# VH-VL binders against RecQ-mediated genome instability protein 1 (rmi1), part 26

Target 1, 235 residues: RecQ-mediated genome instability protein 1 (rmi1), of Schizosaccharomyces pombe (q10160)
Amino acid sequence: MNQTTTLSTELTELGVRVQNRWLQSLLDYLAKKHSTGANTTPQLVMQYLVASDIRESTTSEGAAPYIVSEQHNVRIENTMLLQIVRVREIGISIVNQLEYLNDLEELKKLKGQKVIRLVHDESGDEEQNDDDGLTEAQDAVQKGSELKKMCRLILEDSNGQRFWGLERKPIKGIQLSTKLGTKLLVKNVLVRRGVLMLDPNNTTILGGSIEEWDKDYFPKRLIEELKGELSKTKA
Below, E stands for the ipSAE of ESMFold2; O stands for the ipSAE of OpenDDE; V2 stands for 0.75 times the mean of E and O plus 0.25 times the DockQ between their complexes.

## First folded at step 13 (VH-VL; framework fv_mosunetuzumab)

Design q4 (from z2 with light chain Y101W; at its last look DockQ between E and O 0.50; V2 from the best seeds 0.00; counts 0 for: pae E 3.5 > 2)
Fold by OpenDDE, look of step 13:
Structure q4 (fold): chain C 235 residues (1-235), chain A 122 residues (1-122), chain B 112 residues (1-112)
Amino acid sequence: as target 1 above (235 residues)
Amino acid sequence: EVQLVQSGAEVKKPGASVKVSCKASGYTFTGYYIHWVRQAPGQGLEWIGWINPNRGGTKYNEKFKGRATLTADTSTSTAYLELSSLRSEDTAVYYCARGLYWSSSYHFFDYWGQGTLVTVSS
Amino acid sequence: DIVMTQSPDSLAVSLGERATINCKSSQSVLYSSNNKNYLAWYQQKPGQPPKLLIYWASERESGVPDRFSGSGSGTDFTLTISSLQAEDVAVYYCQQYYSTWTFGQGTKVEIK
C-alpha cells in the first residue's frame, strides 16, 4: 500500500478525511525536511492538518450533509470536521469581557517590555530569571477559562458553509481566547433552528488554528469587535 | 527534480499586455502555490501575487490589483501571469516561484523559475 | 506593509573570513502561536533567480552548505557566512512572509 493510502486510512479512523493532493504535498515536504519520509505518522500529519484550512486539506465527506441553517430538529449523524471562525461569550456582559481583555493586553505589554530589557542588559549579574512572568500569563489564560459561561461559535466546514454553534454545556477548551481556526470534530449533533447544539459528548477539540485568522486577533481585534457591538446596543 | 520553466523574453509597447508562462514539473502541481515576483534592473524583489492551482484562488499585491491576472492550467501544470496596461516601470525580470501549501500560513519560496525579461519601450 | 531593511548595502570580505548581514523588520515577524519567525534568506547570483538559503530564520535549506547560518528573532535577524568562499559572491536578500511578502533591498557580498 502506498504510504499515502495507509496514512489516509489511518486518518479516516480518526475522523479526518484528507485530500490526497494535500497529503502528498505534505509528505514531499516532510521527506525533504527529515530525509526519512518513511517515518511519517498519522499524528505528525494531524499536527499539520489542524494548522491547515480544512477547505483545502480535507474532503467534502467531513462536511455538513445539508444546509444547516435551513434545518430544524434534525440530528446530523455524520461526523463533521469543522473549524472555528469566531467565538463569542454570551454568558457574561460585554463590559466584563472588555475589562478582562484590556487587562490581558496590558499584561502582554508589560511582558514584552521585560523581554526587551533582558536582551539589552547583558550585564553579568545572574539575576535568577524568575519564571514568574510566564506563570502569570498562564494564570491569566486560566482565569479566562474561569470566566467562561456559554460560547456561541461561527463554524465552517470543508465546503465553506458557515453556521452557528451554541454550547449547551461548557466544552473545555472553547473560550473567548480559543484560537480562530481551531478544529472540531462534531458527531451526532442536534440542529435547532439552524444552530448546532454543542456539548462535550458530541464535540471533540482537535486544536490548531488558521494563522491568517488568528494573527493579531486576540485580544486587540476582539476588543474592537466587542466595542463595536456595545455601541450598537446603546444606539 | 522540481523545475519551473518560464517563457522567453518579451518586448512590449506602453499600454499593451504581456502574458508570461511558468511550467512546473517534478512535483504535484496542485499541491503548491505559485507566486510571482518581479525584479527591475538593478533593483530588489517585489511580490506580485500568488495562485492556488487547485481551486484557482488568487491573492494580489494591492499595487497590481486590476492589472495583474494569475491563472493556472492543471492539465499542463502551467501557471500564467498576465499584466495589462504596461508602463516603462514594468520593465523587469518576472519570476515564478513555488510556495508551500499544506498550511494556511504564508510560506517562503523554495524553487524559482529562471525568470522572464519583460521590456516595455516606446 | 512590513518593511525589511538590510545592512550593510555592500560587504567586502576576504576569502575564508566571516561575512555578516543584518536584516531588520519594521514589525515583528514572530508568530506567538508556533514561535516561528517568518523570515527567509535568499542568495542571488548575476543572471540567476534567487535561491533559498534559510527559512524560519534559522533552518537551512537542503543542499545549502553548513557555512551559512541564520539567527535572530522578532525584528532583528542575521545571516552569517562563517568562511566566505569564492562561489558565495552574490546579492543576499532577507524576506518576511509573516504578512504578505516583502524583501530587503539586498546586500552585495564581494571578495576583498
Scores: ipSAE 0.478, ipTM 0.795, lowest interface PAE 1.5, mean pLDDT 89
Fold by ESMFold2, look of step 13:
Structure q4 (fold): chain C 235 residues (1-235), chain A 122 residues (1-122), chain B 112 residues (1-112)
Amino acid sequence: as target 1 above (235 residues)
Amino acid sequence: EVQLVQSGAEVKKPGASVKVSCKASGYTFTGYYIHWVRQAPGQGLEWIGWINPNRGGTKYNEKFKGRATLTADTSTSTAYLELSSLRSEDTAVYYCARGLYWSSSYHFFDYWGQGTLVTVSS
Amino acid sequence: DIVMTQSPDSLAVSLGERATINCKSSQSVLYSSNNKNYLAWYQQKPGQPPKLLIYWASERESGVPDRFSGSGSGTDFTLTISSLQAEDVAVYYCQQYYSTWTFGQGTKVEIK
């Protein structure tokens, strides 16, 4: 069995239907750069695949089986490979999200002042509420890591169909800082009024990103997008 | 053997259009991006845009939006650059170049065509 | 756009001696996600198209002699020809592909 057929079947067992022309292009590149004949494994291919645009790297067998927005109360039993186009927190006001993002940026400035951080003391057994500007920045980092209630996603399949996914239960790794183009495997998902109802039991995060979407996105372009959305709700 | 063979030199008047071809051989045409780059006489290199021959996606340098059109014909393995409303400053050698496909468009160019001189003069 | 600035504009080097070309970007071309510098070097001989020499700042393309090497990270990069040969007379361009595709103005290398 040739190398592309073997890899393709192994990837299909992982829920990924790779396009042969994409796989061959990758294998040609790897062969040119690895004159020592390093064996290409499904794990290595997956590392490149999660960094790809699945519209180019995968086939429609992993896509949604119908137009999702037209469905209600159906269950998609197939495993779908999807990529995250956008993440939005919908359980927390946009104003509070903007404050969170600005606080994260302020803490990044404070990282350049290690001397200040070393001077800051932690309270004893009980953490007291402090008005210190450095303490507030440290709280923002901790709070920022925990600023999560309920995310809504724009998802895309290999055919370029986009649809909403709603996080019913917290899925670890889905948050405002989640990289655009992150790959998900979604199986046995309920569709309600055209929206995928996501939870940890039906969603597996593969990771990755799409460079064209994610480069220089978080947090500056996210802040700009949220400000635009806030202006629309005021208008 | 990977080759990119471009159409011959052209002489055009200001305001006209030109269409430069780039014929690919020795590889799977739809498996790679085609970029276009130009070089004015005695000057450096300037990126114009890219096309993905498989899906027909394109991206343009903002300087050329509205004037440049990139197309591809998969049946002949040929990419095209059309540049309209030509001006004196469009006099240059126009190159096509191959970009890797398996990842993102943000890649270097591993093979180049021989170049096509386009001269714009009245 | 990321502006690429090369130095010097022209360089004359004796056969067998070391040639050094610098390239500076106006913005870092190091992408944190993959820890790669999105920088390439091209050689262009008179009457010929550019030829790829180096990519990812330091990786040599197949068929490029060992005397060519690239180094640097972030905003400052160097192409080194360890022992200049007669066939190395050319113009050399750096290129970033981090955000669009922009080239340095070129450095002409000649034999002294």
Scores: ipSAE 0.432, ipTM 0.741, lowest interface PAE 3.5, mean pLDDT 86
ESMFold2 (binder alone), look of step 13: mean pLDDT 92; pTM 0.939

Design q5 (from z2 with heavy chain G99A; at its last look DockQ between E and O 0.51; V2 from the best seeds 0.00; counts 0 for: pae E 4.3 > 2)
Fold by ESMFold2, look of step 13:
Structure q5 (fold): chain C 235 residues (1-235), chain A 122 residues (1-122), chain B 112 residues (1-112)
Amino acid sequence: as target 1 above (235 residues)
Amino acid sequence: EVQLVQSGAEVKKPGASVKVSCKASGYTFTGYYIHWVRQAPGQGLEWIGWINPNRGGTKYNEKFKGRATLTADTSTSTAYLELSSLRSEDTAVYYCARALYWSSSYHFFDYWGQGTLVTVSS
Amino acid sequence: DIVMTQSPDSLAVSLGERATINCKSSQSVLYSSNNKNYLAWYQQKPGQPPKLLIYWASERESGVPDRFSGSGSGTDFTLTISSLQAEDVAVYYCQQYYSTYTFGQGTKVEIK
């Protein structure tokens, strides 16, 4: 019947409770962008929704049902839509994480510049070194892989409530480079001591970001934040 | 039809305050940001700030922090700019403009009010 | 703040000829994550508010004639009027919306 009502119903079936005023604003924009009549699908709306701030784009019906930090050993059976505010690796030392991030930053500089290196030609046995002395950070950079063991997240719901989520098992797509504002669907999650216990079975990554949070964040601002956290740990 | 209708011209003395209104119609007021932009006579455009009428959040150009206050009244679909401690260089046409809500932080302005001339004269 | 510099400050073009306005930003306004340039163009006629012409550097606003086009990326942008009409006499502004909101100083377009 009504385009906004139809889309809202279809999006709810996908686990997302959209705000009608946000949806109408998007449809107004899409009408400008498209040069034909509106054949907007829920899938297209989802592409824009995952790039939004869910505090504006979704209703509180997808939010946490109570103050999470005050709960222990309860299960939230309903599906929540959450956005990632921060990611922290807690299974790897901050010093090693900083080494990794600094190496990535230096690698970006070298890709944009001609690299001139003075080399000393000494022969060496390849067979005698099965451990080339690389740190975890150096190894990850060399292999082009993420530095990852176990993350803790700061999560936010549509009401702006922030709370912690802890990976019980590694979730693919959650790492230091995960974009700020990435959307998650979290269902049937155990809350322990005010923390959501996340795993691949209760967490679906929808993707996306919040551009204002994420622009120019990884790795430079993350490095600054980790340095600040390291100074607190030493104190 | 989307319309932004602003209050009439004002003449103020230095040190006074002015409050300009921007009444929205033809769309859901709480579904869009309202920005304020000014233009001194014969000069270019200068962004002042925005307000999110739904949540009441604001952001200001650092040049105007402490002097500009943005508010909105959802019951009347009206946004307000109050500028205090007026100086002669504040003489300008003040515009309100609508920005699309679907993007969280990055806005261009698809509808503008007609402008309100504020003249600051000793 | 990202400084937007337009050139020329004024431009005289014969009716039906091409007009070209340049806009340069002090920092890139290309967001690599979505590959979009956060750049808009406005037209302002005397006694009127600005009117949106182009957004995302190259996307034409509804109702804007095909003779208006935007191009460029990163720090260098161009507004082109392929065949100048009498009603196109105005001041044209570029605006970035990557980090806060700043405008170029304007380019006045006149018929020669």
Scores: ipSAE 0.360, ipTM 0.724, lowest interface PAE 4.3, mean pLDDT 86
Fold by OpenDDE, look of step 13:
Parts: structure tokens; sequence; C-alpha cells
Structure q5 (fold): chain C 235 residues (1-235), chain A 122 residues (1-122), chain B 112 residues (1-112)
């Protein structure tokens, strides 16, 4: 069996149906990089897949079988591969979200300044690397998870169909800071009024991102979007 | 062996259009993006745009929007750049280049065509 | 657009000596999610197309001699030729592919 066919089969078992041309392109790259194309594993391929646009990397077999927005009280039995286009926290006030995001932005600026200082002060004083700043940033990211209530998602399938997903129950890893382009496997999901009802039993996070979407989005662009929404609500 | 072979040199008048071809071989044509880059005589490199041969998706440098048209023929593994409303400033060597396509990200150019000189003169 | 600035514009180095070319981006080309620098180096000889030397700031293209190395992160990058050979006479370009595609103005490397 051709390496491509074997990998494709294994990936299908993982719920991912890749386009052959994409897989071949990846294999060519990996062969170039590692000189041993022979050691490509499905897991390695998945690392690249979750970083891809599924519209280009996967087949329509993992897409929604119909127009989701037109469906009501229908269960989709098919396992769908989806990517996150947008995340909104709808269980927390916009004002509280903005406060949180502003705090995060300030923390990032402070960290960036410390890194720049560390590169320039090659002078010999052994000042104890207060690892405390990295811990605070990690704590801030953890605090973000604590602020999670309920997220509404814009999801996209391999055909480019976009539709809403709503958390019925909190899903670990879905939060305001979730990277855009994150890949989800959704199976046996109920559609109500054109919205996917998402929960931990029907949703698996594969991870990844689409760089073009995620780049410079969090938190700056998100803050701008939320401010815009707040202004519309006051009008 | 991966090869990109471009069409021959062109001489055009101002206001005319030029179409440059880039024939790809030695790899799966639909698995990579084709980029176009130009270089004016004695100058640096300027990116024009890219095409995804698989779906025909394109992206252009804003400077060339409306004047540059990128197309691809998958049956012949050939990419085309058409540039309209030519000006003297468009005199350059035009290159096609291959970029890897395994992620949604921008990629570097690993193979280049030999270049096509386009001269715009009155 | 991210502006790429190379230094120097021209460099004359003796055979067997080290050549160093710097490239600075107006914005960081480091993507935090994958910790990769979206920077490449190309070599262009007269009458030839550019040739890829380095990608992801420090990864050497296949077939490129070990004397070529790339370093740097964020906004500051360096191409180093550890021992200049006669065949290394060329113009070298840095390129960012973080946001759209832009090139440095080029550095001409000559033998002293």
Amino acid sequence: as target 1 above (235 residues)
Amino acid sequence: EVQLVQSGAEVKKPGASVKVSCKASGYTFTGYYIHWVRQAPGQGLEWIGWINPNRGGTKYNEKFKGRATLTADTSTSTAYLELSSLRSEDTAVYYCARALYWSSSYHFFDYWGQGTLVTVSS
Amino acid sequence: DIVMTQSPDSLAVSLGERATINCKSSQSVLYSSNNKNYLAWYQQKPGQPPKLLIYWASERESGVPDRFSGSGSGTDFTLTISSLQAEDVAVYYCQQYYSTYTFGQGTKVEIK
C-alpha cells in the first residue's frame, strides 16, 4: 500500500479525511526536511492538519451533510471536522470581559519589556531570574479559564459552511482565549434552530489554529470587537 | 526534479497587456502555491501575488490589484500572470516561484522559474 | 506592510573569511503559537533567479553548504557565511512571509 493510502486510512480512523493532494504535499515537505519520509506517522500528520485550513486539507466527507442553519431538532450522526472562526463568551458581561482582556494586554507588555531588558543586560550580575513573572502570566491564562461560563462559536466546515455552535455544557479548552482556527471533532450533535448544541460528550478538541485568523487577534482585535458591540448596545 | 519553466521575453507598449506562463513539473501541481515576484533592473524583489491551483484562490499585493490576474491550468500544470495597463515602471524580470502548501500560513519560496523579462517601451 | 532593512548594502570579504549580513524587520515576524520566525534568506547570482538558502530563520535548505547559517528572532536576523568561497559572490535577500511578502533591499557580497 502506498504510504499515502495507509496514512489516509489511519487518519480516517481518527475521524479526519484528508485530501490526497494535501497529504502528498505534506509528505514531500517532510521528506525534504527529515530525509526519512518513511517515518511519517498519523500523529505527525495531525500536527500539520490542525494548523491547516480544513477547506483545503480535508474532504467534504467530514462536512455538515446539509445546511445547518435550516435545521431544527435534527441530530447529525456524522462526525464532523470543524474549525472555530469566532469565540464569544456570552455568560459574562462585555464590560467584565474587557477588563480581563485589558489586564492581559498590560501583562504582556510588561513581560515583553522584561525580555528585552534581559537581552541587553549581559552585564555579569547573577540577578536571580525571578521565574515569578512567567508564573504570573501562566496564572493569568489560568484565570481566563476560571472566567468561562458559556461560549458561542462560529464554526466552519470543510465546504466553507458557517454556522453557530452553543455550549450546552462547558467544554474544557473552549474559552475566550481559544485560538481561532482550532479544530473540533463534533459527533452525534443536536441542531436546534440552526445552532449546534455542543457539550463534552459530542465535542472533541483537536487543537491547532489558522495563523491568518489567529495572528494578532487575541487580545487586541477581540477588545476592539467587544468595544464595538458595547457601543451598539448603548445606542 | 522540480522545475518551473517560464515563457520567453516580451516587449510591450504602454497601455498593453502581457501574459507570462509558468509550467511546473516534477511535483503535484495542485499541492503547492505559485507565487509571482518581479525584479526591476538593478532593483530588489517585489511580490505580486499567489494562486492556489487547486481551487483557483488568489491573493494580490494591493499595488497590483485590478491590474494583475493570476490563473492556473491544472491540466497542463501551468500558471499564468497577466498584467494589464502596462507602464514603463513595469519593466522587470518576472518570476514564478513555488511555495509549500501544508498549512494555512504564508510560506517561503523553495523553487523559482528562470524569469521572464518584460520590457515596456514606447 | 512589514519593511525589511538589510545591512550593509555591500560587503567585501576575503576568501575564507566570515561574511555577516543583517536583516531587520519593522515588526516582529515571530509567531508565538508555533515559535517560528517567518523569515527566509535567498541567494541571487547575476542572471539567475533567487535561490532559497534559509527558511524559518535558521533552517538550511537541502543542498545548501554548511557554511551558510541563519540566526535571530523577532525583528533582528543574521545570515552568516563562515568561510566565504568564490561561488558565494552574489546578492543576498532576506524575506519575511509573516504578513504578505516583503524583501530586504539586498546585500551584495564580493571578494576583497
Scores: ipSAE 0.422, ipTM 0.777, lowest interface PAE 1.9, mean pLDDT 89
ESMFold2 (binder alone), look of step 13: mean pLDDT 92; pTM 0.941

Design q6 (from z2 with heavy chain H107L; at its last fold request DockQ between E and O 0.56; V2 from the best seeds 0.00; counts 0 for: pae E 2.9 > 2)
Fold by ESMFold2, look of step 13:
Structure q6 (fold): chain C 235 residues (1-235), chain A 122 residues (1-122), chain B 112 residues (1-112)
Amino acid sequence: as target 1 above (235 residues)
Amino acid sequence: EVQLVQSGAEVKKPGASVKVSCKASGYTFTGYYIHWVRQAPGQGLEWIGWINPNRGGTKYNEKFKGRATLTADTSTSTAYLELSSLRSEDTAVYYCARGLYWSSSYLFFDYWGQGTLVTVSS
Amino acid sequence: DIVMTQSPDSLAVSLGERATINCKSSQSVLYSSNNKNYLAWYQQKPGQPPKLLIYWASERESGVPDRFSGSGSGTDFTLTISSLQAEDVAVYYCQQYYSTYTFGQGTKVEIK
């Protein structure tokens, strides 16, 4: 037997105020998949929830309590559930960010163009030669290093209100490659000049994405957006 | 039991409009999208668009944008497709279908209405 | 948008024999972030609306007999009916839901 009230209570203990119609739709799907529905846990529901649009999946009780952009020097003590609309690095020049992102794209292009031949005697020199064509930046990209100093976020709550968030201290998992729609729990956050002042102590990353926003975004569409922003500052 | 029951067949002249209804029962109407799909005689399936009955949002196949209008009435659990400026090429069976709600991505259709034949002839 | 191409257009199979329907997309419908193929199969019997058979490329909808199976990944997909029954005479459609919705042209399955 699935019980929406029990699951909703358990999800609220995790900081999430779920919409009953969304939960019922998910439980209907899972019941067909599992034949009994007895294995539906709040942890499983959370896996689907972080992949959802919180405007559909959660209630206003987890939203901002007022128009954030109109506030100064107030503290939001309660926990909010938010989703990331955009990430911008503001501590590194756009030109340097574009160079980094273009190097990522060049690495992907080079790997895609390589032809693997079947030979009986393959040597380590071939492996060394394959790596010799890469710049230090391309090699660092292959190793997974992030270009990061300080990010500003566009955040959205369950009511669709959008507002700025600024990292006061680096939060692990917030960088240019962070998936659009990533879910955050934000508690006890100071609002200054309409901006949430984020740090690792008031921000918990739940993960996830909004697939319609995130598909094919990083790095190609981010490059396009940054070029557009650079053109406006130079015009 | 989930059911989608559509309005009866229509015969229309070119240039007219048609409005097809789809009445839902056996589930929470505002918890699912309603999609519209058509099938010309002897042909395959073509997606027209969806409506989110909860918030009234819509999405259309570009081929039908400007001619198709999707609406929903939550008080009667009924979705509507209105197609204007009809041509003979619009002769088809029009289906409504239920789409899943819980995801932020596009999903498949688990229940379909019985279909409504719309015939456009002079 | 993503073009879905099925082969063959029609197929005649003896009762109890295996039927194989192929579906190819013009671009990948595999989303790497969740490792799921956004592909479904529908059955449409004469005079009836389509019925969902398979979703996520290989997951069988509730109430669909075990003789129906889906396989494949990326751009190439297969629907297999392991032992054709008389009630399986229908047109079968693949559908992608990776980016909006498009359907294959259909494959008519008949008894030989």
Scores: ipSAE 0.588, ipTM 0.814, lowest interface PAE 2.2, mean pLDDT 86
Fold by OpenDDE, look of step 13:
Structure q6 (fold): chain C 235 residues (1-235), chain A 122 residues (1-122), chain B 112 residues (1-112)
Amino acid sequence: as target 1 above (235 residues)
Amino acid sequence: EVQLVQSGAEVKKPGASVKVSCKASGYTFTGYYIHWVRQAPGQGLEWIGWINPNRGGTKYNEKFKGRATLTADTSTSTAYLELSSLRSEDTAVYYCARGLYWSSSYLFFDYWGQGTLVTVSS
Amino acid sequence: DIVMTQSPDSLAVSLGERATINCKSSQSVLYSSNNKNYLAWYQQKPGQPPKLLIYWASERESGVPDRFSGSGSGTDFTLTISSLQAEDVAVYYCQQYYSTYTFGQGTKVEIK
């Protein structure tokens, strides 16, 4: 069996249907990078897949079978591969979100300044690896998870159809800081009034991002978007 | 072996259009982006745009928007750059290059065509 | 647009000696999510197209001699030729592909 066929089959078992041309291109690259192209695993392919645009990397078989926005009280039984276009927290006030995001931005600036100072002080003193700054940033990201109540998502399938997803129950890993382009597997999901009802039982996070979407988005662009929304509500 | 073979040198008048071809071989044409880069005589490299041969999606440098048109023919594995309203400043060697394609459109160029000299003269 | 600035514009180095080319970006080309620098180095010989040498700031392209190395992160990058050979006479370009595509102005490497 051709390595491509074997990998495609294994990926299908994981709920991902890859385009052959995309997979072949990836394999060619991996063969070039690694002298032994023979050791490409489905897991390795998945690392690249979750970083891809699924419109390019996957087939329509994993797309929504219907125009989702036109559906009401319909259950989609097939497993869909989706990517997150936008995340909104709708269980917390915009003002509270902005406060949190501003604090996060300030923390990032402070950390960035510390890194720049460390590079310029070539003076030989063995100052202890303050691993503390990386831990604080990780803690700040963790604090973001504590602020989570309910998220509304804009989702996109492999055909480029966009539709709403609403958390009915909190899904671990879906939050304001979730990377845009994160891949989800959604199965046996109920559609109400054109919105996917998402919960931990029907939604699996594969991870990843689309670099073009995620780049410089969090928190700066998100703050701008939220400010814009706040201004519209006051008008 | 991966190869990008471009069309021959062109001489055009100001205001005219030029169409340069880039024939790809040795790989799956739809699995990579084709980028176009130009180099004026004795100058550096300037990115023009890219095309995704799979769906025909394109992105242009803002400087060339409205004047540059990128197309691809998957049946012949050939990419095309058309540049209209030519000026003397458009005199350059135009290169096609293969861009890696798996995660994003913003990846480096691993193979290049031999280049096509376009001369714009009155 | 991210501006790429190389230094020096020209470099003359003796055979077998180290050549060092610097490249600075006006903005960071480090993507925090994957911790990769979106920077490449190209070699261009007279009458030839550019040739990829280094990608992701430090990964060497297949077939490129080990005397070529890339280093740096964020905004400051370096291409090093550990022992200059006669065939290394060329113009070298850094490229960012973090946001669109921009090139440095090039550094001409010659034999002293």
Scores: ipSAE 0.569, ipTM 0.811, lowest interface PAE 1.0, mean pLDDT 89
ESMFold2 (binder alone), look of step 13: mean pLDDT 92; pTM 0.940
ESMFold2, fold request of step 16: ipSAE 0.499, 0.488, 0.472; ipTM 0.779, 0.771, 0.765
ESMFold2 (binder alone), fold request of step 16: mean pLDDT 92, 92, 92; pTM 0.942, 0.938, 0.941
OpenDDE, fold request of step 16: ipSAE 0.433, 0.399, 0.341; ipTM 0.774, 0.773, 0.750

